# Ledger of designs, part 132: VHH binders against p49116

Target 1, 238 residues: p49116
Amino acid sequence: EGPLLSDTHVTFKLTMPSPMPEYLNVHYICESASRLLFLSMHWARSIPAFQALGQDCNTSLVRACWNELFTLGLAQCAQVMSLSTILAAIVNHLQNSIQEDKLSGDRIKQVMEHIWKLQEFCNSMAKLDIDGYEYAYLKAIVLFSPDHPGLTSTSQIEKFQEKAQMELQDYVQKTYSEDTYRLARILVRLPALRLMSSNITEELFFTGLIGNVSIDSIIPYILKMETAEYNGQITGAS
Key: E = the ipSAE of ESMFold2; O = the ipSAE of OpenDDE; V2 = 0.75 times the mean of E and O plus 0.25 times the DockQ between their complexes.

## First folded at step 7 (VHH)

Design ua61 (framework vhh_brivekimig_d4)
Fold by ESMFold2-Fast, scan of step 7:
Structure ua61 (fold): chain B 238 residues (1-238), chain A 121 residues (1-121)
Amino acid sequence: as target 1 above (238 residues)
Amino acid sequence: EVQLVESGGGVVQPGGSLRLSCAASGFTFSSYAMSWVRQAPGKGPEWVSSISGSGGSTLYADSVKGRFTISRDNSKNTLYLQMNSLRPEDTALYYCVKGGYLPWRKEFDVSSQGTLVTVSS
């Protein structure tokens, strides 16, 4: 039984659509977000412990935590995505919707609060200078969450989460030995991810998905692919 | 070389049904997700539905969800699209393509002949 994650799970490289348009539109934002979501699902599928839980459990876990994985991915890839520019474009679109009376004031307030929470989260991660190993283990901790309703195999999921926590602790203590409280500062950021609405994330980033499909439908579609098929259709396409 | 041959199209009245078939050759059919794509007169290709290689998972465009059913028979290297409750807006050339759903897909290989579906009142 080796480590939960290998060095290959630390590599998280987002390929952005090119060229970036002069003015960001719904389709560019949606394509960028979709590439990150697919990269996140590819990352999860590649973990042997995840595959060992079985297809139904895998689907339930990712459906429950995709917003947390996506938000961690946004923070990790913020520079590559020019996330601040994307968020500014979303805010501009919302301001236009206010002026054209397309959305209620209450809904706009909820969405703006969500954007503020997202910006605060990404800023806190940047200030902590979270590295690739730390991001990989934080993603593993949220992926292997045994406390989502309706899960089976919760003891095995909890075991994998504890393994992720132990390996993160070992890494931080070895790599940042002078910073006694670094792990605590990192972990205290995670509860904020669960307070962010997946419905609002879907509205902000995934409007304009080809065929207008839901994220809830995409997840089992991708995760139920056989490994050889997945590698040919998804990994080879990147 | 990948070869795909669509059939089963025709003229139907609104509310009617058609079953499309796609005969695949030149690749290991069961190892690949497959999709149906349509092209209405004067418009670009529109993705309709995808199915995994095993047939274990399917995905549908919102415009056809609940009306169309994608399926496959790997023993016959054949992809199917059962179309029910057809509408005039479903009028298009229908193509099968190798590959599944990708939200960033800008181009579909529709070099095959396709099969024409006309829904007329």
Scores: ipSAE 0.654, ipTM 0.833, lowest interface PAE 1.2, mean pLDDT 88
Fold by OpenDDE, second read of step 8:
Structure ua61 (fold): chain B 238 residues (1-238), chain A 121 residues (1-121)
Amino acid sequence: as target 1 above (238 residues)
Amino acid sequence: EVQLVESGGGVVQPGGSLRLSCAASGFTFSSYAMSWVRQAPGKGPEWVSSISGSGGSTLYADSVKGRFTISRDNSKNTLYLQMNSLRPEDTALYYCVKGGYLPWRKEFDVSSQGTLVTVSS
């Protein structure tokens, strides 16, 4: 019928916890990350096509791609959230763990590599100067990925993904008409998201989750959360 | 004035079951997510479970997942916590809290007296 995304889906404003502590502790990182996660989930939920998939399907979809969505969110919100500072803080915390010999050399390497990949990805996106529309469509493309195992309604998901891709193409063509290969440059970044471990991301950003719940577990909760409750969390209102 | 009154606590043997209730008043109950929080002796408050206003969404701490069930009856303004397979480590004062789960939330506004659950042989 209509477009997959509207202008309302372009808005992606992350509100950081306030005040910012002098030292970015695990709590601050976790809260910041959680807010981004919630924002991302709410964004997804706000898409009519996403809703049309049904609760079970869309939950499964988010479970499959939350890391990618989150990472795109990190890239998009990198300035607002001072991502470089957060990552540095994470590294510092990691160093403490290293000093305590809590991690194997291989694990340290994996984690550091993951952080590097995150930083590199975000930097690459910044270099490309991805705008809000492009991010929205990229997120949609990532969200409506039919190639995750165990998904239902894969045909519908694929259609939505194609629609997202087409709309992105149209947007880029209209907005960046002088840059013939912009679309390709943007899309070619998406594979990098698949190289990132959701487990490591969860470990880095969400170690402070209350109740030791997994992201996998909280996703359904977030998606089913009432709007008022969500708004309270996003805006920082208790 | 928001009022939350917990009940249902008691002494139970390991493996036993209890059902806690929380009577809520002073606000539109169905409009708010609710949570259970517990505080064991000598420990800080621990989030246990949350349920959305409609009851359609529930979440549990890993420590209680599969054993506890949170529910609510909005017609009665009552929150419930069915606790099965109780363990000694579940011993705590259990509080009903207005509000849902926040991943980073370490502090809980506990204004109620709570209900004591003691799991011991």
Scores: ipSAE 0.616, ipTM 0.828, lowest interface PAE 0.8, mean pLDDT 92

Design ua62 (framework vhh_brivekimig_d4)
Fold by ESMFold2-Fast, scan of step 7:
Structure ua62 (fold): chain B 238 residues (1-238), chain A 121 residues (1-121)
Amino acid sequence: as target 1 above (238 residues)
Amino acid sequence: EVQLVESGGGVVQPGGSLRLSCAASGFTFSSYAMSWVRQAPGKGPEWVSSISGSGGSTLYADSVKGRFTISRDNSKNTLYLQMNSLRPEDTALYYCVKGGYLPWRKEFDLSSQGTLVTVSS
């Protein structure tokens, strides 16, 4: 039994839409977010342990954790995405909506609180200077969460999560040997991901989806696509 | 030299059904996702549905979900769209296109002739 993740799983390269428009709009934001979502789904399906669980379990896991994977991807790709610019554009749009009385104050408050939590999360990860190996293992830990309702094979999922935790610990202790508390500081960031609403993430980043399709429908579509076909679509998208 | 030939369109009353076909040639059909795209008079192209190369994965636009069924026969290099409970707003020229659903795909190759679906009394 080899390691849970290989070097191919550490590589996480987002291809942004080109060119960036002069003014950010819902379509550019949605396209950027969709590319990250597709990259995240492709990353998950490329893990042999993930495939070993079977298609029904795979789909249930990703449907339960896509928001956590997506948020980790936002943090990891924040510079490439110019995420701060995207979030500023969203905030500006929301502030204009308040002035024009187009949204309820309670809804705007919920959305603004979500944006602030997202900014705090991304800032904390940047401050910790999380590397590519650490991101890969954090994504594996949230992916192989045995505690979501309705899952089968929970003992095997837990085993893969423990393997991810073990490999992360080994990596951190070897690479950051002088920082005794680094692993603890990294791991305590993960619970915040579960406090962020997937519905609000969908509203912020995916309002421009072609056909008004939900993320819940897109996930099984991507995961059940043949690997060669999926690779062709993703790499041919630029 | 991808060639796609759509057929099966016609005039039907609201609530009626039609089955569209697309005969594909010039590429390894089973290796590619396929989509149905429609264009209503005076409107831009609208993606309708996609199916993976194996047929194991399908996706539908919210406007047709529950009414339309996409399928394929890889042995015959043919894509199908079963349309039930048709509405006047389904009136359009229907195209099959090589490639699946991609949220950033804004342009579709509508170089084929398409097949006309008219839902009216």
Scores: ipSAE 0.649, ipTM 0.837, lowest interface PAE 1.3, mean pLDDT 89
Fold by OpenDDE, second read of step 8:
Structure ua62 (fold): chain B 238 residues (1-238), chain A 121 residues (1-121)
Amino acid sequence: as target 1 above (238 residues)
Amino acid sequence: EVQLVESGGGVVQPGGSLRLSCAASGFTFSSYAMSWVRQAPGKGPEWVSSISGSGGSTLYADSVKGRFTISRDNSKNTLYLQMNSLRPEDTALYYCVKGGYLPWRKEFDLSSQGTLVTVSS
């Protein structure tokens, strides 16, 4: 069969809410994050291999790796999102909570460390100057991870992951032929994603979800949503 | 012209049940996700539930999860909301809205008349 990813999967354009408010409030952060989440999930959905796994398996995969996909998306879209500003705003909001004694010292530490890890990860990716193809393949690698509990079709998932890895390798070899260790440098960043708590990510970025629904709950809905409908709504919201 | 007509509201005691209906016209009903939104007196609109065009996907606000069921009959261009275990806090004007769930959406087209649900002892 053909490659796992095509050029169409390399495109990953996040449209930010407009206009940008003077103060990045929780709503703006949530909307921005939600748009990224949507984009990430729809990206995944656009992969034929992903579709081939079936709806249940697809949902399970995304539920398992949404945080990693989201984080990769943050890194990839860091400039467009003004991620540093968003994170600063989040920290500021967190500080308000701290002042109100709403969080334990341990929780504050955890959250701050998480923010630090996010920033560090994104900075590291920026330093590596990861391109769109590399991001696409990295996302595919984390998406098609067979080592999540409760997954079905793990053999097939593993096959897809291997394919992603191979294609990435080929791409890096062709594109960055003089950098013999680039692939390794890129792949070695992936473990950092697993160190990040999805719960904390959800708390930081998605506190303002309408209906107080969890990311876990909205994932199936988003994956089943008609793309045309979503696009129509998002453009209207811009 | 898009037309949405809600019905089924009424007065019910806590723990009671109601089934709301929304008759839709003026658009290809099956092609659009639909939502229920409610507005309590003195409060802003609150998203309640959404259902995909095909009906294959549903989503609920935490406040109603496990108690409400959204459904649709595309052959009848009708949206439904089965409300069980009603609580006083469910008292609101309920609107049928064209469009699905967006995580950040706080504004809804509430141009329809809505149907009033009152939960009181």
Scores: ipSAE 0.825, ipTM 0.913, lowest interface PAE 0.5, mean pLDDT 94

Design ua63 (framework vhh_brivekimig_d4)
Fold by ESMFold2-Fast, scan of step 7:
Structure ua63 (fold): chain B 238 residues (1-238), chain A 121 residues (1-121)
Amino acid sequence: as target 1 above (238 residues)
Amino acid sequence: EVQLVESGGGVVQPGGSLRLSCAASGFTFSSYAMSWVRQAPGKGPEWVSSISGSGGSTLYADSVKGRFTISRDNSKNTLYLQMNSLRPEDTALYYCVKGGYLPWRKEFDSSSQGTLVTVSS
């Protein structure tokens, strides 16, 4: 009956680790990426429609789409993260690995292709000047994807996705009324998110996780935490 | 003031089992995630496991997954770590810590004594 997202869901403020080191390292990159991933999970948990699906469905949805949410978050927070600087540091490490024979050429090629796809995506979003409301609805469309294998509440998930699409359409038509094709340009960006490997994202951004835990393991841990406790930990960590 | 008192450590042979306990006071125990952290001689602290306030969610370091089980009894303000299939590399002082798993957590402040676990042949 109410809107899918409220004004509170438009707010997406990433707090970066401080201070930024003179030379970027695996730990700084991992901490930055982890803060973004946690912010993204906190954002998803705050949506009443998401809560209504229940913890098991919530876990399945986020496990299926975390890479898409994370990539949208990278694009949205590119400036605050200095993402171009982080990606340049990763590229330099890969180029040094070629010179030192530490990685195979095949693997370097796969990782470089992933970085180029990520840069192209972030650049396209920046060129479109996607605003906070548009990002919130794009994340909701990605989150409420009914087409992932193994989902049990697919009809309800589909209804929430359709509601996200409708509210995005209403927002864009109202806010950018003279740009008839803006919505189409925005939506056409989403399929590219599914072409990016979650395994390569994990290798680039999350190799420094304490305890060597996988993203697959950390997601259900955070999502099944009590909301007040989750909020307290995120606030205390910033 | 937060107080945490660990117990249950001892000397066991490889393949043995121990159950650690942590008695908590000075805060609303059920409102906070809790963690077990260990420190081997000459090494830095290593996070081992975390549990949510309700006990509904747990997380384990890859080195202990499948061997250790974290649990809590909120009615007794007590945290537990069941350690099975112990290995020499599990030898450490074990501390309980207020708070759950955070990937950016660099320091584990334990003002407690900890409990010593020694796994030796």
Scores: ipSAE 0.669, ipTM 0.836, lowest interface PAE 1.2, mean pLDDT 89
Fold by OpenDDE, second read of step 8:
Structure ua63 (fold): chain B 238 residues (1-238), chain A 121 residues (1-121)
Amino acid sequence: as target 1 above (238 residues)
Amino acid sequence: EVQLVESGGGVVQPGGSLRLSCAASGFTFSSYAMSWVRQAPGKGPEWVSSISGSGGSTLYADSVKGRFTISRDNSKNTLYLQMNSLRPEDTALYYCVKGGYLPWRKEFDSSSQGTLVTVSS
């Protein structure tokens, strides 16, 4: 069959909430994050191979890797999002605005470490100057990861991952022919994603969810959501 | 047990104003962001507004921005929605929701019956 990804899957344009507030409040952060999450999941949904896995498997995959996808999205959209500013705002609001409860010293350390990891990861990706194609393939590799527990169709998932890897390799060889080890440098960044806590990410970016629902619980809704419907609800734009 | 009781709905003419209230109990009110969500007949739920636990941060849907004001009194465990310049399209059942907004959710858990706002000439 054809390639796993097409040029349409390379486009990953995040639209930030408007207007931007005078200061980045918790809601702005949450909305921005929500948009990124939606975009990431919608991106996944747009991949024919993803669709071929079926709804249940799709949901399971996204549930397993949403944090990694989200983090890659953060890295990719770091400039548009002003990620550094957002993270700073998160730190500033951590005790006062996101939750009224005092965090323990240990928890603060964990959260700060997580923020550091996020920043470091994004900075590392920026230093590598990862382009849109590379991001797309990295996201695909992350998405079609067969090593999560409870997945069905793992053989098929593995095949898709391999296909993503191969296409990435081909792309890098073609585009960056003079950089022999670029592929390796890119791929070795992926393990960092696994070190990041989804729970902490959720706490940092998604505290404003209705009913304190988990990202896990809303993933099916996002995957079923029409883009127009989503946009209409958040921006009022029809 | 979390309880949310909305009130203040009614029939109003276009351009009119209403103030909704939500009495909250069963949880530490000030520790949670709160939201208003509305559902018009035949439509899915629509996020209206959210406010942080402390009340220091607010957010509005574009459809209500400039017309609605969300506020809270943590001493009274009460959430408010001041609705000005009401329009027929604002007609809906309004729900108070624990937590922030979730625009992509088709359903939300509410133990409350909501309060009906009808804007008609």
Scores: ipSAE 0.025, ipTM 0.292, lowest interface PAE 5.1, mean pLDDT 87

Design ua64 (framework vhh_brivekimig_d4; at its last look DockQ between E and O 0.05; V2 from the best seeds 0.00; counts 0 for: pae E 13.3 > 2, placed apart)
Fold by ESMFold2, look of step 8:
Parts: sequence; C-alpha cells; structure tokens
Structure ua64 (fold): chain B 238 residues (1-238), chain A 121 residues (1-121)
Amino acid sequence: as target 1 above (238 residues)
Amino acid sequence: EVQLVESGGGVVQPGGSLRLSCAASGFTFSSYAMSWVRQAPGKGPEWVSSISGSGGSTLYADSVKGRFTISRDNSKNTLYLQMNSLRPEDTALYYCAKGGYLPWRKEFDISSQGTLVTVSS
C-alpha cells in the first residue's frame, strides 16, 4: 500500500525554450505550452496508482482531465512562464483579429471571458501561496475523478481520489497547523477548473505552427511515448 | 485536393549549398504553417523546420539551426529551404508538409515524392 505520491511526483520543473525572444510570438507560446503539456502527462503516467488502472482506463482519464491538469500547471508555473505577459500578448493578437474581421464578436467575447477566468484562477492560487506538495495532491484529485462519463473502474478511481484527499488533508494540517481553514480554501478553487474549455485552451496556447489537431486525439500517443523519446523531442523534462 | 511538389535536390559536396522549393496547391497556402521533413535511408521521418502562415515566425531542429533557412512566398504558393554548410548527415529525401511543429506530431500528411539530397565527397 503506502502513499499515493512520492517526492518524485512533487518535483515539477518547467524549462522554457531558449533563447527567450524580446517579443513573444505564437511559436514561443506554443512551444512553452507543449512542454507544460508533456511535463503534465509524464507526471500523470509516472504515478503507480495511475499505472495500476491499465492502459485503456489511463487514456480515458487523461482525455477527460487534461485541460484541468494543464490549467493547474499554468497556475503552478505562472511565474517561470511569465504567464501574465503571454496572456497580454494573446489579448493583443485577438484585438488585431477584430481589426481584420477574422473572428466574430461572440467568439471574441467567449475567449476573453475564458482569459479572465484563467487569470482569476491563477491569481487566487498565487494569493493562497499553494506549495508544491499541495499542487501535486490537487493534480491527483483532478486526475482520479470518478465523475467523468464513460469511465470504467470508477470505484477504484474514487478510492485513489479519496486517498489523495486524505493525504492532502494530513499534509496541510501538519504543515499549516495554525490555519484551520486552509484545506477548505484550497479545495473550493477546484470547481473553476471544470469551467475551462479545452477547445479555447487549444486556441489560446496551441495554434502557433499547429495544423488542425485536437489534444484529445493525440493523448494515446503521448501516454505511450518512452521517457527517452519524450526528452529527445522536448528540451524540458520531469 | 492538397498537392505539394518538391524540387531542387541533387548531389553536393560537404560544405556546399542547395535550395529546395515546394509548390503548393489545393488549399489557402497563406493560412497554414508549413514544414520540411526529411527521411534518411533506413530511418524514420525527421522534422527539419517550420514557418508560420505569414512567414513571420520560424523554427528549426537543433541539427540544422544556423545552417538552414526556411522561407515562403505566399504570392507564388511556394515554400523554400535554403541549405548551407551541408554535411553527409543531411543526406535524405526531403518533403514539404502542411502544418507546423508540434512535439506530438509524428506523422505529417506526406503524399508527395519528395526531392533527394545527397551530400558526398
């Protein structure tokens, strides 16, 4: 039995593409986002409980939650990514698209609302000063969600989620012993993740050099990728 | 129907130069990122370089950075690859492909014949 996560699952170090351009562009944003996506997928597949569920269940779980994991990764790495600068560059790009009549006003409203929700989420996580252990358990709670339609083995998934919740509770109570409500404040941030649109995330972060691909469609290939192959294709690693 | 026709390959000495061209038709060329992909004898496909639809942003594999330059002329629906300081390791069949670099993209839509580049003394 033993703990759900080990110290190796707490380490989450994103390395940005080098060199940094003076002015951010869609290629830099897409490469940065791709590194975060692969780091998040490598993190998930390295968890023994995740491995125990089997390949088909693993694919279904990640398809259901990849955007939530990615969004938690954005919040955790917001400083190293200079996320506020990236989002400002995206907003400027959207304003240019209005000037050129490339997007409808309704679509732009949806995308801007999503950006505002993402900024608010990241700011709220920063204000709580969420640490690396807390992020790791929050990601595990999101990963092992039995709520998603079409999942098999939901009773086992629920047990892993309960284990992640229990371990987070124990960590917070021991580490922040004088803050009675910290766990509750952290957990009430999670529902906002379900409001994040995977399609808009793809539009914001993955449209640089990209053709017409959906992250959902490539998840089986990412999960089967060997760690050495992953490192050879991306200059960052976990 | 998307059609891509490569040309400009040939035999060249180490240190030499070649310029590859790719004529595109069947889609709005300026709206898509484009890539060069190569396949050495006995190896799988290797991404080489990508360029944005406008031509404003470029990306290169580490193995070719500083030696190869990707460009495009949207008025002629043509993609280019200027290859300088060629090495024997650059010997491959070169294809152009619709779409940009993505870490997870293992396959490009390659339905063309490509153009052969041989670097030998």
Scores: ipSAE 0.000, ipTM 0.156, lowest interface PAE 13.3, mean pLDDT 81
Fold by OpenDDE, look of step 8:
Structure ua64 (fold): chain B 238 residues (1-238), chain A 121 residues (1-121)
Amino acid sequence: as target 1 above (238 residues)
Amino acid sequence: EVQLVESGGGVVQPGGSLRLSCAASGFTFSSYAMSWVRQAPGKGPEWVSSISGSGGSTLYADSVKGRFTISRDNSKNTLYLQMNSLRPEDTALYYCAKGGYLPWRKEFDISSQGTLVTVSS
């Protein structure tokens, strides 16, 4: 079998809505987040190993790990997205909700902690100066996680994850030969992704989803949509 | 020129069924995702459902999920909406629109007359 990932899987270019408004409203945040979600899902779909698992298994995998993939995407695209500004805007919106007594104290704490964790994770990734190859492999490792409940073909998923890990190791050894512990440093960041609630992420970034559709429901739609079709729509609908 | 013509609307009792059709012309139908949008009296437009160009992907608003089915026949340049278990709150003008679902898309370019669906006892 050939490599799990190719150079084509390293490219991860997010196109932001234009123009950026002076005030980042819920709509802008939702659109930006949605574009990242689509990009992440289509990236996963572009992996031959992912397709080899079949549609049902593919969908299940993405449903299980979309939050982690999305978060890695946030980290990778933090500069392009102006993530700090987006998060600040989200906090401001939350403050308004707080003033209106729409949220319980406990819920406010949970949401604020989640935002903190997101920011911290992204900052940590930036400090490590993770490159495009490393991000691709990290996303693959997260995608092909066999430890989610209800998955089929877990043995095959595990094999793909191992391939991703091995290829990452080889890449790091080749590219960063003088940094003996780089692999360990980047892998040790992955557990932080599991600390983040998908529900809270959805509430923060996707509150404005049309039709009150959940991310869970949108995932199959995204995965079956042709990339060309999506690109055609966003160019006319920005 | 893009033309969309809706049909199949009417009056139906709660729990009843209707099948809407949309005849499309003026563009390569199979190359574009299509959507149904509805507008109830006194309310703004509401996205109902979308289908990919090939028909392989469908999505529904939560309000109609499990009751409505979107489909298309690319050989006939026709979009369909099978509506089952209709409710009074489904009463609206139904429009066919060029373009698929985008999570942030609040408005669709509606240039057609729509077809009226009235659900009443």
Scores: ipSAE 0.761, ipTM 0.882, lowest interface PAE 0.7, mean pLDDT 93
Fold by ESMFold2-Fast, scan of step 7:
Structure ua64 (fold): chain B 238 residues (1-238), chain A 121 residues (1-121)
Amino acid sequence: as target 1 above (238 residues)
Amino acid sequence: EVQLVESGGGVVQPGGSLRLSCAASGFTFSSYAMSWVRQAPGKGPEWVSSISGSGGSTLYADSVKGRFTISRDNSKNTLYLQMNSLRPEDTALYYCAKGGYLPWRKEFDISSQGTLVTVSS
């Protein structure tokens, strides 16, 4: 059987909105985040193994893991996005929007802890100098997670996850042959993705969605389109 | 050229219903997602709902979810919006637009006259 991912799945190029404004606002942050989320869904849709699972399973998988895929995308595209500047703007907005009611202190603490965990994750990936192939396989490992509640076809999903793990191992051992512990250092970063709340991610990055639509509603809308229609709509080719 | 013609608007009491239609020509209708967009007096355009080319996927703004139903008939090149439990805040000119929901889409090509919906007592 062929490889899980091809060279086309390594290419992950985020197109940012019009030049970054001098003062960041909720709309610019939401548009940037949305472009990354749609790029991540487009990436997942292009995988033959993902398509083979069928539309209902595809929707359940992406609903379960979109936050992990999004966070990996933030780390991979951190420089293109000027992510540190976006996070600083979110922190500044959060501090300025805090009303005198300090009864909400626990929520503020949760949000600040989330931002800190996100920064730590992105910094760790940057220090490891994760390449495009490694990011593609890490995204595949989180996408093909058989352990989310409510999933069907779990044995097939697990098979694809194991294939992703094997192909990542082969790549790392060949490309970074002198660094015996590189794969372990990379893989131990993944559990942190499960500890970050998708609800907090949605609040921080997707507050400005047109129509106040939830990410949970957008996912099945996009994934149930015909592939050609989806490509035409998000790339503007048609 | 792309041509869209909306119809079906009118005056209704709160709680009433209306069915809007959009006749499309000049493009392969079934190959494109379509949207309904509305503009209330003195306000900017507001996206209302989108439907995929096949009709298999729909999306609604939170303000209309559960009250409005988008549908299409590709054999007739026609887009529909069934509006139930209408509220005064639904009063607007309603436009259909080529293209589906995109979170970064600020503008829709609103070159047609639209159809006026007025909800008043």
Scores: ipSAE 0.696, ipTM 0.856, lowest interface PAE 1.1, mean pLDDT 89
ESMFold2 (binder alone), look of step 8: mean pLDDT 81; pTM 0.815

Design ua65 (framework vhh_brivekimig_d4)
Fold by ESMFold2-Fast, scan of step 7:
Structure ua65 (fold): chain B 238 residues (1-238), chain A 121 residues (1-121)
Amino acid sequence: as target 1 above (238 residues)
Amino acid sequence: EVQLVESGGGVVQPGGSLRLSCAASGFTFSSYAMSWVRQAPGKGPEWVSSISGSGGSTLYADSVKGRFTISRDNSKNTLYLQMNSLRPEDTALYYCVRGGYLPWRKEFDISSQGTLVTVSS
């Protein structure tokens, strides 16, 4: 009966590590990316419709779409993160790895193509001037994707995705009433997210994870923790 | 005042098992995620495993996954680490710390004595 997302779900504020080092390193990039991933998972957890699907379904959904959520988060937070500077540092590190013969030429091409696709996506979103409401609904659309293999409750997931699409349409029509094609321009960007490799994203942004844990392991850990524990852990409080 | 007391360490042969305990006091134990951290001779602290306040969520360092099991008994304010298939590289002082896993955690608040685990033939 109620809306899928409330105004609280539109708020998406990334707190960057401080201070920014003079020379970007793997640790700073990994911390910045991890903060964004944690924020993205916390955002998903706060949606009542998501909670209603149950813990096992929630884990399967986020494992299937975390790269899409993360990439949307990178685009939304590009200025706060100085994403262009981070990507330049990654490219510089990759070029140094080439000089040291640490990576194959084919792998380097694959990684550079991924970086180019990421930059192209973020530039497209910036040119469209996607607002906070639009980002929230785009994240909901990718989160509630019923077409990933192995999912249970696919009919309910599809219903939530359709509700997200409907609410986005209502918002765009009301807010951007003079631009009749805006919704179509926004939605046509989403398929590109599925072409980006989650394995390459993990290698670029998450190589510095303490304990060498995988994103697949972090997802259920975060989704099952209490919200109060999550907040206390993030702030270092108590 | 937060107090944590580790016990259960000892000398064991490769492939052996040990169960570590951590007795907590001075805070509401069930409200906090807890972690095990180890420090091998001449090395910095290494995070091993974390458990949520309810016990419903656990995470393990890749080096111990499948061999170690973290658990807690909130009625006894006690944290446990069951260590199976122990290897020489598991030799370290083991500490329990208040707080869960954070990918960006730079340091651990280690104020206790720890418990020594030695894996040798």
Scores: ipSAE 0.616, ipTM 0.828, lowest interface PAE 1.5, mean pLDDT 88

